# Designs tried in a protein design chat: VH-VL binders against o04291r164to392. Part 14

Target 1, 229 residues: o04291r164to392
Amino acid sequence: DANNPAGLLSIAEEALAEFLSKATGTAVDWVQMIGMKPGPDSIGIVAISRNCSGIAARACGLVSLEPMKVAEILKDRPSWLRDCRSVDTLSVIPAGNGGTIELIYTQMYAPTTLAAARDFWTLRYSTCLEDGSYVVCERSLTSATGGPTGPPSSNFVRAEMKPSGFLIRPCDGGGSILHIVDHVDLDAWSVPEVMRPLYESSKILAQKMTVAALRHVRQIAQETSGEVQ

## First folded at step 4 (VH-VL)

Design A02 (framework fv_ivicentamab_arm2)
Fold by ESMFold2-Fast, scan of step 4:
Order: C-alpha cells, then sequence, then structure tokens
Structure A02 (fold): chain C 229 residues (1-229), chain A 120 residues (1-120), chain B 110 residues (1-110)
C-alpha cells in the first residue's frame, strides 16, 4: 500500500529485492548481445531477457568513478536518455533507514508513429547497502498499490516499469562496477494489431537505456580524468 | 518517398543573419534526431547542431550562442537560425536525419544542401 | 574533443584495385563510427554504421572494420561508381551532442 510511509518503504524493499535478483541473480534468462559493449577491452556485457513480461535488458561494466558520483549522474535521467521528454520529482521522502524514496512522473516520446507516447508513475528508492554498494531502484505505482497515481496525460498511454535501476559496487583501489537493469511494459496492446509483434520486441528502447547509461558515465569519467591529469 | 529539402541559403554580409529551412516528407521530424552539417567549398564535412526527438538541442562549440536549431512539428520542418555570421561560415548546409532505430548518430537521409555565402 | 584523422587524404586507383582508407580517433570511441561516400556536387550517402554494419542497398565490396581508435574502410574491387570522397564520423560523444567527421579521403582515377 503506497498511502503511508510504512507502505512506501514496504514497496521500496520489495522493488529492491526483485531488482537485485535481476541484476545479479538467475531468476531471469538473459541472452548476451553481440556488439553492444560499453567500450573496447571493457568487461561490460549487455543482455536481453527471453522469458519476461514486457522488455528487459541488463548490463554491467567498470567505471572509474565512485558509487555516489555514478548515482548522481544517472539519477539525472534527461541528461543521458534521449527519448525522455520530462521528469518531475513529485515527492522526496526519507525512508527511515538512511535511504530516500522519491515519487516520480516521467513522460517519454513515442517509440513508433503508430503508438502514443508513454508516461510512468514510479517510486524510486536510493539507499546504501551494508557492503558499501549504492543502489537506485525504481518501479511503477499502480491503482492496485493504492499509491499516488493518476490517469495518463492527454495523448499518453500509461506504461509500467517493473523493478529496474542501478547497483553500483565500489572497487578496491577506486572506481565502481555498475549493474543496470531496465524492465518495462509499454502496453503493446494499445497499438494496432499489425504492429504489436514489432512493438513487443522493442529491444531497441531497452538497449538505448542500458547502453546510454554506460556510455554517459564512462564519458564523464574519461573527461574528469583528462581535466585532472 | 523519404526526402529532405533545404532552402533559405544565399548571400549575406558579415555580421548578418539568415534562417535555413529543411522540409521533410515521408517521415516525422519530431520522431527522429535531426542535424545540420555544413561543408565549406572544397573542404570536409563539419557537424553544426542536433535537435533530439525529445527537443533537447546541442551545438558545435563554435556555433553555440550564434546558431539556433528548431523545428515546427505542424509543418514537419527543421530550421537553423544563424546570427553574427562570419566569412568562415560560408558553406553548403545540409540537414540530415539520424533515425531513432539506430543506437548511434549515423545519417541515413540527407537533403541536397543549400549554399550560404558570407562575403563583403 | 574526439578528433578524427583520415589517411590518406588523396588516393589514386584503377578499376579493380583494392582500396583501404584508415580513420584514427583521438580517444576510444568503441564501435560508434559511420562511413559516408560523397560524389562531387552531391550530398553524402551513408555506407556503414556501427563500424562494420553495411547499409541496405550498399554493394558488398564495401567493408568496415576496427574498434576503439583505429578503423578501416575497404573497397575490395574498385568500380567506376566508387570514385568519390569518403568520410568517417564518430558518435561516441553523442550524449553531449558532439559529433566529428574525419577530413575525408578523395579516391581519384589513376
Amino acid sequence: as target 1 above (229 residues)
Amino acid sequence: EVQLVESGGGLVQPGGSLRLSCAASGFTVSSNYMNWVRQAPGKGLEWVSVIYSGGSTYYASWAKGRFTISRDNSKNTLYLQMNSLRAEDTAVYYCARAPWELLEDAFDIWGQGTLVTVSS
Amino acid sequence: AYDMTQSPSTLSASVGDRVTITCQASQDISNYLAWYQQKPGKAPKLLIHDASSLESGVPSRFKGSGSGTEFTLTISSLQPDDFATYYCQQSYSEPRGYLTFGGGTKVEIK
């Protein structure tokens, strides 16, 4: 139930557990993408799911920035996600455990000319784990959760974000290992029947998000290194 | 037919202004990443500016503050407003589409180009 | 600043020759590189994207290779229609909107 702080924290903790199972576990079958890497000689990989509802992509790679700095960069979604129209942070709530819960409304541009643009109502949970890792995970709030939701804006179709986000683990000697999961249901049934198979296989959107995040963080790290040295 | 057609080029004095237009047909400008690329006579290609499907704009460092990229979705037309023109801005200006389906900005459709001459 | 350097700037060749054009990036750009062909008085035409992916309708004699900082465009058996100027272009700095082209390589008839 998303109507009170305890309910929001419960939803946040559920999202975190599900996100971690996707980011580091084996609950989802992932297929590695050839040619979708964050840079030469990196150990980063990008994979898409074969057996989930909606569209899911996962990536991981090394970045030469500490976890908190990586999180700050990636939380500013419009700076690196081209198809993002607007992001509004509606509420910022202390989680009571040192973490932060944000209620966010996002509008995206349409993935095809035959479909309406999508919008999202989400809860974003940012917290530090006991091992020094930082996590930013996010999921949709729906009328079923009793949360602060609304109908889609004019000309938008409400989409659902499944637990997604960033796990940023510190590396000994500096830098971080960044784990990314993007899992979304864009409501393929709102598009004409002839276009549904193409829309349902819109791995391009998932690839854009995971690849864009890795490229952006690495580019900033590279520029920061060049400025200092 | 997917096509881009530029217009608005011509002769202008140093310090002057000029607005270029690029009419698109067969696709929607607002659902793609639209770019301006220029080429001085006998020289290579030089990127000028981009407007993303989301409306974000970016510019070459030398163009920032002088040039403004924009679009009119109702007319399916891209624009480049050029102010404080210099002799070095003399070039053929192309509009080019980077399609949404590509992860990188690669230009699959180009206009024919329009010549801008900045001379006293 | 992702400067792109092409070599050679001019190349003379005969029909049937194997032609190789090199593009060097000043910094690692992964595989975010495209190749274009431009004929005199015409707009450029996209040949290859993602360093090695051939654009639809482009003859198979064109091949792109490389990653990181060194890339090549190869024309395995030069045809009369291939005398043109070729450009590489990086898009690795795309999140900030900075795109750069190589200086071009003019392939002339011998």
Scores: ipSAE 0.017, ipTM 0.583, lowest interface PAE 7.7, mean pLDDT 81

Design A03 (framework fv_ivicentamab_arm2)
Fold by ESMFold2-Fast, scan of step 4:
Structure A03 (fold): chain C 229 residues (1-229), chain A 120 residues (1-120), chain B 110 residues (1-110)
Amino acid sequence: as target 1 above (229 residues)
Amino acid sequence: EVQLVESGGGLVQPGGSLRLSCAASGFTVSSNYMNWVRQAPGKGLEWVSVIYSGGSTYYASWAKGRFTISRDNSKNTLYLQMNSLRAEDTAVYYCARAPWEYLEDAFDIWGQGTLVTVSS
Amino acid sequence: AYDMTQSPSTLSASVGDRVTITCQASQDISNYLAWYQQKPGKAPKLLIHDASSLESGVPSRFKGSGSGTEFTLTISSLQPDDFATYYCQQSYSTPRGYLTFGGGTKVEIK
């Protein structure tokens, strides 16, 4: 239940468990994307799910920054996601374990002016794991959670974010392995039939989230360290 | 057939303004990443600006504050408003389409270009 | 910061020759590279996207290769229609660092 701190933490922990199973496990059937561009000298993979609700994409790659620095960069979504119109942090709540829970409202630009823009009402949970990894996990709050959810803004269609985010593991010798999961339901049936394939395109979703996030972090790492990645 | 046609180039004095137009046919401007790219006489290509399908705009650092990219969806036309023009802005200006599948990665359709000369 | 250097600036070749043009990025750009052909007085034409993917309608004699910082465009059997200037272009730095083009390589008749 999202009406109190204990309920929010419960939702956050459920989201984290599901996110981790997607990021590192086999709970979802992942198919490697041909022609995706994770980067040279990385073990980066972009894979799309075919057996889940909505569209899920995941990627992993090496970055030359420590986990906390990577998390700080990626939490500023408008800095790297060009379709992001606005991000409003409505509440910030300590989780009692050193972690942080944020209630966030996000508006995204539409692919065309003929389709409605999408908005999200989410809970984002940031915490350090026992092994020194840092995690930023986010999911939609819906009427089922009883949380502070409202109707979509005028001219927007409410989208649902399934557990998504970043797992950032420290590497021996410095730097991090960044695992990314983007899992969203954009409500394709709310757009004109001719535009529906754009919202169901796993390639577009992968490029928006996984490729943009990885590119941005590597660019910042290169600028701050002066290292070739 | 998909096509882009630029117009509006000409001679302008330093400090002056000029507006370029780019008429699209065979596709919808608002469904693509639309770009302006310029080429000074005898020189290489230089990216100027982009407008995304959703309306977000981005500019080369030297263009920011002086140039404004826009579109009119009813006319299916892209524009570049150029203010405070300098001699170094003399170039052929091309409009170019990057389809959604390519994001900003590649320009598959280009206009013929329109020449802007900034001289006294 | 993502400067693109092409070599050679000019090359002379005969019909039937194999020609190779090199593009060097100042920083790692993965495979975010496109190649364009430009004939005098004309707009550029896309040949290759994603470093090695041939654009629809472009002859198979054109081949792109490379990743990271070094890329090549190869024309396996030069035709009269191929005398032109060729440009590489990176897109890795978008939106923060934006697009940059190489200086161009002019392929001239010998």
Scores: ipSAE 0.040, ipTM 0.620, lowest interface PAE 6.8, mean pLDDT 81

Design A04 (framework fv_ivicentamab_arm2)
Fold by ESMFold2-Fast, scan of step 4:
Structure A04 (fold): chain C 229 residues (1-229), chain A 120 residues (1-120), chain B 110 residues (1-110)
Amino acid sequence: as target 1 above (229 residues)
Amino acid sequence: EVQLVESGGGLVQPGGSLRLSCAASGFTVSSNYMNWVRQAPGKGLEWVSVIYSGGSTYYASWAKGRFTISRDNSKNTLYLQMNSLRAEDTAVYYCARAPWEFLEDAFDIWGQGTLVTVSS
Amino acid sequence: AYDMTQSPSTLSASVGDRVTITCQASQDISNYLAWYQQKPGKAPKLLIHDASSLESGVPSRFKGSGSGTEFTLTISSLQPDDFATYYCQQSYSDPRGYLTFGGGTKVEIK
């Protein structure tokens, strides 16, 4: 089963609160990426965090699609994330508040030669907020968070996703403002001075993920609006 | 200033081995997605292999098990170790850079190519 | 796998002509497509990435368009320097690192 639907909802709500703090709050110090400029393939504002556990990146941009449509597109990670090998949704649980909780097993391609390929065991929570915004937030299930034990894996090292995801706010007259956060804790890859290239590569991968999400959704929006016809 | 220079090509008999080198200047190979692309005489381009900035490697299905892509960060050099060579491997081999900023693996910098001829 | 079919294989044109080259993917590759120009005896040169983004220093007469499975490269007014072979290339396939090129289109003097 889900074994503990109330406990999973508690984890989901805690993840949502942390995600929202990162996506729109001032609790985390963000540094805007210099050199990432809009163009015909327009990317949103991209920033990396300072002084967080692991590496976090966030992005924000306008999309000419309704919040629910944006969420549907982005929930299909393999369709737009090149570093994603596979995503299996192992459980789907109604949250009782109109939202949905999913237990997801993800395999990624190896981020560096010095680290094994990573897999993730996460809870993904999708719900509508009071202001009409839609949110999809996700975090790893670990011994510290509680929740069910994930699938065993061979040839992969279990990685930890901190609260991450998408906040999609409706715009007057149609369309959405999309907020993205990608936060992975790299404490598992202790960083002696000689391993700094490993840490820097992971930062680049996190930033690339937020850019890929924005570009993909905007491309689909252009296609859907008939701009490419 | 930004350039790639291949070397190591030559004539080899079927079943033989060669190691190609690609020396980079003006940028670091470890900060980019580095690729090998080949072109048989008078034919089109064919992708061989990539090494990601993070070190992950991928290969064309026909290259898997015979070819190995690697890099030496201290020498800022990319390598392609080619084993069990066949006549069909005869081609000019290019190394090429794909910047991480591109959504796809698109090659903005190419070497001049090095010719590998496999014949008896 | 993701096969890329490029047409025509050979195209004859005159300076000033509008030239269109088509590239068709066997499956949806979104906008993960690049275009290259190759002159005899030389390495390829990147023209367009992300299906429609013109590379710095490439003349504005080159235009990429399309998404999904059908893509085009258009040269609005062919110049003498444009007689070359053109290739499309995708990087969307699973595994994500598997790249394939089109067969090439040779643009020749009429």
Scores: ipSAE 0.006, ipTM 0.443, lowest interface PAE 12.7, mean pLDDT 79

Design A05 (framework fv_ivicentamab_arm2)
Fold by ESMFold2-Fast, scan of step 4:
Structure A05 (fold): chain C 229 residues (1-229), chain A 120 residues (1-120), chain B 110 residues (1-110)
Amino acid sequence: as target 1 above (229 residues)
Amino acid sequence: EVQLVESGGGLVQPGGSLRLSCAASGFTVSSNYMNWVRQAPGKGLEWVSVIYSGGSTYYASWAKGRFTISRDNSKNTLYLQMNSLRAEDTAVYYCARAPWDYLEDAFDIWGQGTLVTVSS
Amino acid sequence: AYDMTQSPSTLSASVGDRVTITCQASQDISNYLAWYQQKPGKAPKLLIHDASSLESGVPSRFKGSGSGTEFTLTISSLQPDDFATYYCQQSYSTPRGYLTFGGGTKVEIK
């Protein structure tokens, strides 16, 4: 019953639990990437997980904006993700606990022009946690969970987003600690063997997405306040 | 050998149009962030435009609406279409590569430039 | 509004001298800074990316340092090939902003 609000909330809560275990937990092994740029405050670690399905990257950094403002900025995905072609919000559902569930369709430009573009059909859950943190987490829906039952849009290959998103924790004295997780499967097996090394750039794409989000928020904070802590 | 070679520069009247080409060898333009950077005579460097590996394009605010960056993957060539040219567009135009691993933050390969002169 | 200012605009030095060029950003750009060398009539050449990472093939006498708003390029023992104009460049404003270069520092023979 993925079409009823209670069914979608159950899926959202499962996504949130898995996202939090990736963002702050030790259930997944992270390998720090040498040469990748951490957050400007030197708190950040850009890391790839080899202990999970697909490719996962995470980063964290300090930003001089409150959690709700950070979330507002990052929910406008095309503003900071250059390879994002379009984002359509198909449905908005109040979760009854003060949170919001959105059904979203996203189209991405191809990782290279030699491969088909990717699209995503996801559930995005935004809510406040008891400690004052704000979370925005997102995952793909399948036909079994209220997602599409038909083929992808023409000229696109359906990709899978594992629980991903943003955990934004308030800091004493103002500002936030932003935790980012990007976990995707862009379906490398949909391309011929000779092309797969190009498509393994999905690891780099995941790293770029986390760095792009952090950089964008810090840039807006600097322009607004004149200084980032 | 990795190199970029620009062509298409020349003398053009104010209000005119010109298309610059940048031929790449030793790598593929579609796998990199490809940029145009200009330098007015005796002045510093000024960024013009970028095309991402995925096809997204971005422009300096003064270039938006007048200049169009594009590429032809079959010819491994980058282009800059310049319209409504002004005297202040007079400069040497360079094409430059920012590799995927540098997150577009540094240009490791540059062409030798092509001079565009806008005057009556 | 990421203005990049270099100082000095011109400096005179002798072979063997230690040369320091400064680059200041109007706002915090972390370590998103590159340094380029340009000789007369030639295209720029990348020396340093990510504020301090030496590009392959660049002599070890070149060193970049700094973070935030103040950066330096140091040439520990100036060689004849080093007489050139040097530019810093920030990329912190990308992807929705744009790249900006410093005004350049010309290193001349004393």
Scores: ipSAE 0.007, ipTM 0.539, lowest interface PAE 9.7, mean pLDDT 80

Design A06 (framework fv_ivicentamab_arm2)
Fold by ESMFold2-Fast, scan of step 4:
Parts: structure tokens; sequence; C-alpha cells
Structure A06 (fold): chain C 229 residues (1-229), chain A 120 residues (1-120), chain B 110 residues (1-110)
């Protein structure tokens, strides 16, 4: 169903609904990251993967930038994620509702000495919600969705991104509240017991994604404030 | 108040079996990585087993096949079933919690320990 | 296989001394290291997690540092309550040695 614009929009809307449930709902049990100062600027909560595939992490924080500017910064993934090797935008499709659908291929450096390098083949959906919030939501396309499934070259382990992304809500008094969800699965197949340590190391990638995104946006906001005076 | 309380230790003959219990209060065992760690008299700490929040289990190589970690979520209790006990298994056995939120499995809450003595 | 080697195995010190304990991993474990304090007849107590993060309620004289394969625990001004055995521990994910402790360092009165 990823073979035409209507099918792609259907996948995008399904991903958005699931992402919003993770970002703002209670569908997944979340355990707070210990060792990080709690507060409005707290950085991480990690999902318990008891009844879900893969590892999920979420974070939220205040940022002194408007939602569209936050989205613009975060969509440029290589600028803030050190583990990102390359990002290829394969196609850009207007969603017909003012939103944009992108087909993206991403290669990552190995997240740890125990994990092989990962690659992703994803659909990224960017749109405005009725309340003025901006959302950037992304998920993997697999053979099960009828979409493209192969990278140009291989020495990578294909990873699966479950609905993940950024919900950026305008904040009273200016700025934004940024919600981040990163949900990845090491493999599309069941992970054998002997490979579970490699699977568990994917929590490092999830934590790096959420923390790096939030810290980078705050750094840019601070620099912008310093320049303006 | 978060607390772990072990029970079930005692004197066992070589080749015997024993089941240790660890009752948790103030949190849920199913939401954490729950571990057993032992310490032989006068020796250092030795990891025995873990049960992940998702139910997957891992064991030290010397424990695999003889020891079984499990939990009962309705009783909020962790167990260690020990079979084919040897004199070398004599130790204080601790249960310990590793919260999901740490980068490593660091044990922030420990029980008081229960002594297992394997001798004739 | 992640062997953890602590040095020294025994350390004699006086109150007020700066004490340094070293922990070496056989392979890169990034920041996946915790430090524990154990007093005779008691369960271990977590001091440091994530190599350098001080656990709540632990005095600021305890500091953890290092990454990769070499880590240190420093007590900047030893107090009477600090005479104990200290252990490092890694959990960087190895199927056979999933969680391993160092051999321990006993800090005793000089």
Amino acid sequence: as target 1 above (229 residues)
Amino acid sequence: EVQLVESGGGLVQPGGSLRLSCAASGFTVSSNYMNWVRQAPGKGLEWVSVIYSGGSTYYASWAKGRFTISRDNSKNTLYLQMNSLRAEDTAVYYCARAPWGYLEDAFDIWGQGTLVTVSS
Amino acid sequence: AYDMTQSPSTLSASVGDRVTITCQASQDISNYLAWYQQKPGKAPKLLIHDASSLESGVPSRFKGSGSGTEFTLTISSLQPDDFATYYCQQSYSDPRGYLTFGGGTKVEIK
C-alpha cells in the first residue's frame, strides 16, 4: 500500500496516530531516566519493552524557539546526531492536506562496539495540527507495507523504526514544548537469546537520539538569544 | 518506602535443592531488571542471574542449567530455584533491582541477603 | 567477555587522605560502570552510576571518572565511615558474562 500517493498518506496517518499515542498517551509504560535532574527541562524517559517490539524512549522539554524553527532544525538529522552517517531523501510528496511525505534512506555508524552499523528505509510525515502544533513523524517501510525494501549497498543490519518523531507545541509566553519519541527495533524478526545483548544496546541509540535532539535545539536557541541581545 | 526482603536460605546437603524468595515493596518487579547476586564468605560479589522487565532471563555460565530465576507479578516477588547444589554455592544471596533508566544495570536497591550453606 | 580488574586489592589510609581506586575493563565498556560500597555484614550500597553520576544521598567527596577501559573512584577526604570494601561493576552486554564485578578494594585504617 506504499505503491501510490493514497497508500503513502494512509501509512503516514497511521504512523501519526501511533506516534501521538506514544508521545502524549499511556499506551506504553514509561520509566523515568535516573541520573538526570527532574523538572520542566528533564531529558529522558525510557519505555519498558515488555509488550512492544524494540526499545522506545521519550523525552520532553522547553525550547525558546517557535515550533516551525524547531522542526526545521530537527529535520536536518546529520547536523545534531553524531551517529548519523548519511541521509538520502529519495522522494518528496505533497500530502494534499498541507503536509509533506518524504521517503528517506539513512545510514548510521555503529552505536557501540557490540552493535553492527544500522540502516533505515523510512517514510517521514510533516504536518500542522489544528491546535497550532507541528509534527514530524517517521516509520520504517518494509516488504509488508508494499514499499521499497533494499538499500543500494549492504554491510549494514536493517533496523526497523516504529512510529517516532517530534511533537512541537507552541508554549504560552513564547517558545515551544518539544516532545520526542524514538522507537526502534534491531531486526524485523524475533531476536534469538544469544543476540539479546546486541538488541539491548539499541537503548543507547534511542537515548542518544532523544537527548541529542533536545540538547541541540536548546543550544541553537541559546545562541540565537545571545546574538539578538 | 522501596524495599527488598529475601527469605528461604538455610542449610542444604550437597545435591539438594532450595528456593529463595525476594518480596518487593514500594515498586513493581515486572517494571525493572531484577537480579540475584551472591557472595561467598570472605569473597567478592558474583552475579548469578537477571530477569528483564520483558521476561527474558540470563545466567552466569556456572549457574545455567541448575538455577532458574522467575517472578510472580501478582505477589510482586522474585524467586531463585537452585538445584544440584554444591559446596561452592555456599554464599549470601542478594536480590537487587536495576532500574530501566540507567545506561548500565546499576543496582540501586538491595535486599539484606539470605545465607545458603551447602554442607553435610 | 568483560573481565574487571581492580587495584589495589587492599589500601591502608588515614582519615583526611585522598584515596583513589582503579578499575580496568578488558574491553571498551563506554560509560557502563557503577561503583558500590560494602561494609562487613551489610548489603552493598550504590555510590556512582553511569561512571560519574553520584547516587542520591551519597556524599560529594565520592567521585567517579573515566570511560572506555579505565575508571577511577576517588574519595577526596576520607572519613571514618568510609572504611569499607569497594566494587566496580559493568553491564555492557556480553551473553556469557552479562554482569561482572571487580574483585574489590578493601580500604582499611593505616
Scores: ipSAE 0.006, ipTM 0.425, lowest interface PAE 13.3, mean pLDDT 78

Design A07 (framework fv_ivicentamab_arm2)
Fold by ESMFold2-Fast, scan of step 4:
Structure A07 (fold): chain C 229 residues (1-229), chain A 120 residues (1-120), chain B 110 residues (1-110)
Amino acid sequence: as target 1 above (229 residues)
Amino acid sequence: EVQLVESGGGLVQPGGSLRLSCAASGFTVSSNYMNWVRQAPGKGLEWVSVIYSGGSTYYASWAKGRFTISRDNSKNTLYLQMNSLRAEDTAVYYCARAPWELLYDAFDIWGQGTLVTVSS
Amino acid sequence: AYDMTQSPSTLSASVGDRVTITCQASQDISNYLAWYQQKPGKAPKLLIHDASSLESGVPSRFKGSGSGTEFTLTISSLQPDDFATYYCQQSYSTPRGYLTFGGGTKVEIK
């Protein structure tokens, strides 16, 4: 449950296990995007899930930054996610394994004026794995987990983030391999029937986080190394 | 050469069962989404079932509970087990490959079809 | 509920004609649409995927267009080998992979 530090860590570890099975495992059937080869100007491999509830996407690509720096960049979500209106970190809890648990409230911009904007109440868990990889994984806290409800907002529809985030693996030659998973349930039943396909099964919405994250990290890497500018 | 060869079609009585086979050569069935598509005499194409590369299976509403799609990776062969057959199931059954190069969204390789006739 | 409606169900045309076949989805399917050609007694053959991408080996006279709910297959100069039945197929439906084909359009010699 989410009413104490031990309960939050339990939820965090469960989210991590499920996230890793999506990011690197074969538990989910992914549709690969053709023609997305790694390179200086290319977006990495992108895939969309077909065997899950909600909208899920994953991407994988090479970036010329070390894992910790990649994580630092991506944790500042408003800097790279165009649809992100605000992020409020409500609580920061050190985990016993050297990791960090954050309780976060996020508001998004609506993709259309015909539907309300979405907001999320999430737990974000950041930790270093045994193999030197760094992970940042996140999932919604709901009444079922005893998580915080947050302040009332008449203009938002509460969405659910299923285990999502970033797995950042160090490369032997320097830099990192970045694995991204974005899995959300945007509550399609709350929108007019004509808009439900966009909120249920849109490739556009499925790729919003994964494409944005990978391109942003690569742009910063190039600017930092002097490769661009 | 990339090829799909179907077998197992024939005449069965209503209420009977039949198993179709689809042998693949030149590629691995477990690396692709494999589908069954049928076509009744003089009618259009109708999707029956899919098995994803990861092993998940899905069925047309009318096929669910009666038909089972499966594969044997060691034999590189796709199967369709059909139970409780009805006259309406009379059709040519095609196996078809949806490859990752097409985002698993289209069928680039088809078998030649095997005819299933359900009649008394 | 992703019903696919093709029109016309049949059309008669002469060699050299421009032929247009339409496919309408009951709901927005973005560009998740493929077109197939089927000759009598043979398996279907993929012509176009992702609404407008021509499959390797398919003549350039075939062109797909459209997005959302309205799609067209155009044959700019009909050849003898093009008399066949054409099917559209959507792959946008739910994660369950429920796929639907249009009813077909038979292109007959005039």
Scores: ipSAE 0.007, ipTM 0.427, lowest interface PAE 13.9, mean pLDDT 80

Design A08 (framework fv_ivicentamab_arm2)
Fold by ESMFold2-Fast, scan of step 4:
Structure A08 (fold): chain C 229 residues (1-229), chain A 120 residues (1-120), chain B 110 residues (1-110)
Amino acid sequence: as target 1 above (229 residues)
Amino acid sequence: EVQLVESGGGLVQPGGSLRLSCAASGFTVSSNYMNWVRQAPGKGLEWVSVIYSGGSTYYASWAKGRFTISRDNSKNTLYLQMNSLRAEDTAVYYCARAPWELLGDAFDIWGQGTLVTVSS
Amino acid sequence: AYDMTQSPSTLSASVGDRVTITCQASQDISNYLAWYQQKPGKAPKLLIHDASSLESGVPSRFKGSGSGTEFTLTISSLQPDDFATYYCQQSYSDPRGYLTFGGGTKVEIK
């Protein structure tokens, strides 16, 4: 129930558990598309899920920034995700456990000139785990969760974000290991029939999102190190 | 220093064969999409072939059956074996990295190129 | 199937000018387009990827825009170092359909 703080925290904790199962576990059937060894330069691993609705991808890489800094950078989604048109933070709620819950409305640019743009209504949960890891996890709020419905958005199709986000684990000697999951249902059936195979099979789009995050954090880390010199 | 250095180009008769090499330094070829791109004298750029980090290979339609892309991970070197060469294969051949971070969509590092001339 | 057409093929300009180069795809390629600069006798250099993302180390006077079938590369204040041939390249087709480059646009001194 997304109508009160306790209900929002319940949804947040459930989303976190599902996200962690995707990010580090074998709970879903992942196909490794690109196998890369983690390195000091943030080379990552990309995998695509086969047994899920929508499009799911995950990636993992090393970054030369502390977990909190990585989280701050990645929470500013428009700075690294080119397809993000706008992000509106509708409310910010303390979770009572030191974490933060945000209600967010996002608009994405249209995937093609033949398809409508997508928008999302989500809950984003940011917290520190017992092992010192930082997590930013996000999922859509639907009528089934009792959350607020979106305002009417002209020319947009409502998309659903399944539990997605970032797990940022500290490394001995400094820096972090960044785990990324992007799992969205963009409502492929609202896309013209001729475009559906590309849309439904768009592992490339999912891979670009996960890699864009890693690349952006890496660029910021390199610039910060250069300035200190 | 991140660098690609091509070698193996030269003059070859029509119907002949050449093997081009591309030595990488400052990064690992097996961790990236490695490509060959050619440019005929005074003409534009033309994609030839790619090898994925996982080893999958793909070719321009006109290159299939004649050209073979490969790598030696222990030497950090990319190769292009060219057979049944034709006059229209005359070009500067570039080795190019399409980095994993760009999912193979753009070439961020290029070698200096090696000239292949197919003539009698 | 993804033919790339650049216009103009040759452009004459003066230092300080605003230069615009157009790239047109025969079919929708979304934002899967890169721009390269090539100087005589040299390898190409990546300027822009994903239609509008400036490559690290490339001056901010270079700007890419567009999506779908129409793309532009703009140089807001042409410098002496910018006289070169520019190429667009699509990455929308998978490797089995092969990558394609535009024919190039030569920017030369007026």
Scores: ipSAE 0.005, ipTM 0.432, lowest interface PAE 13.3, mean pLDDT 79

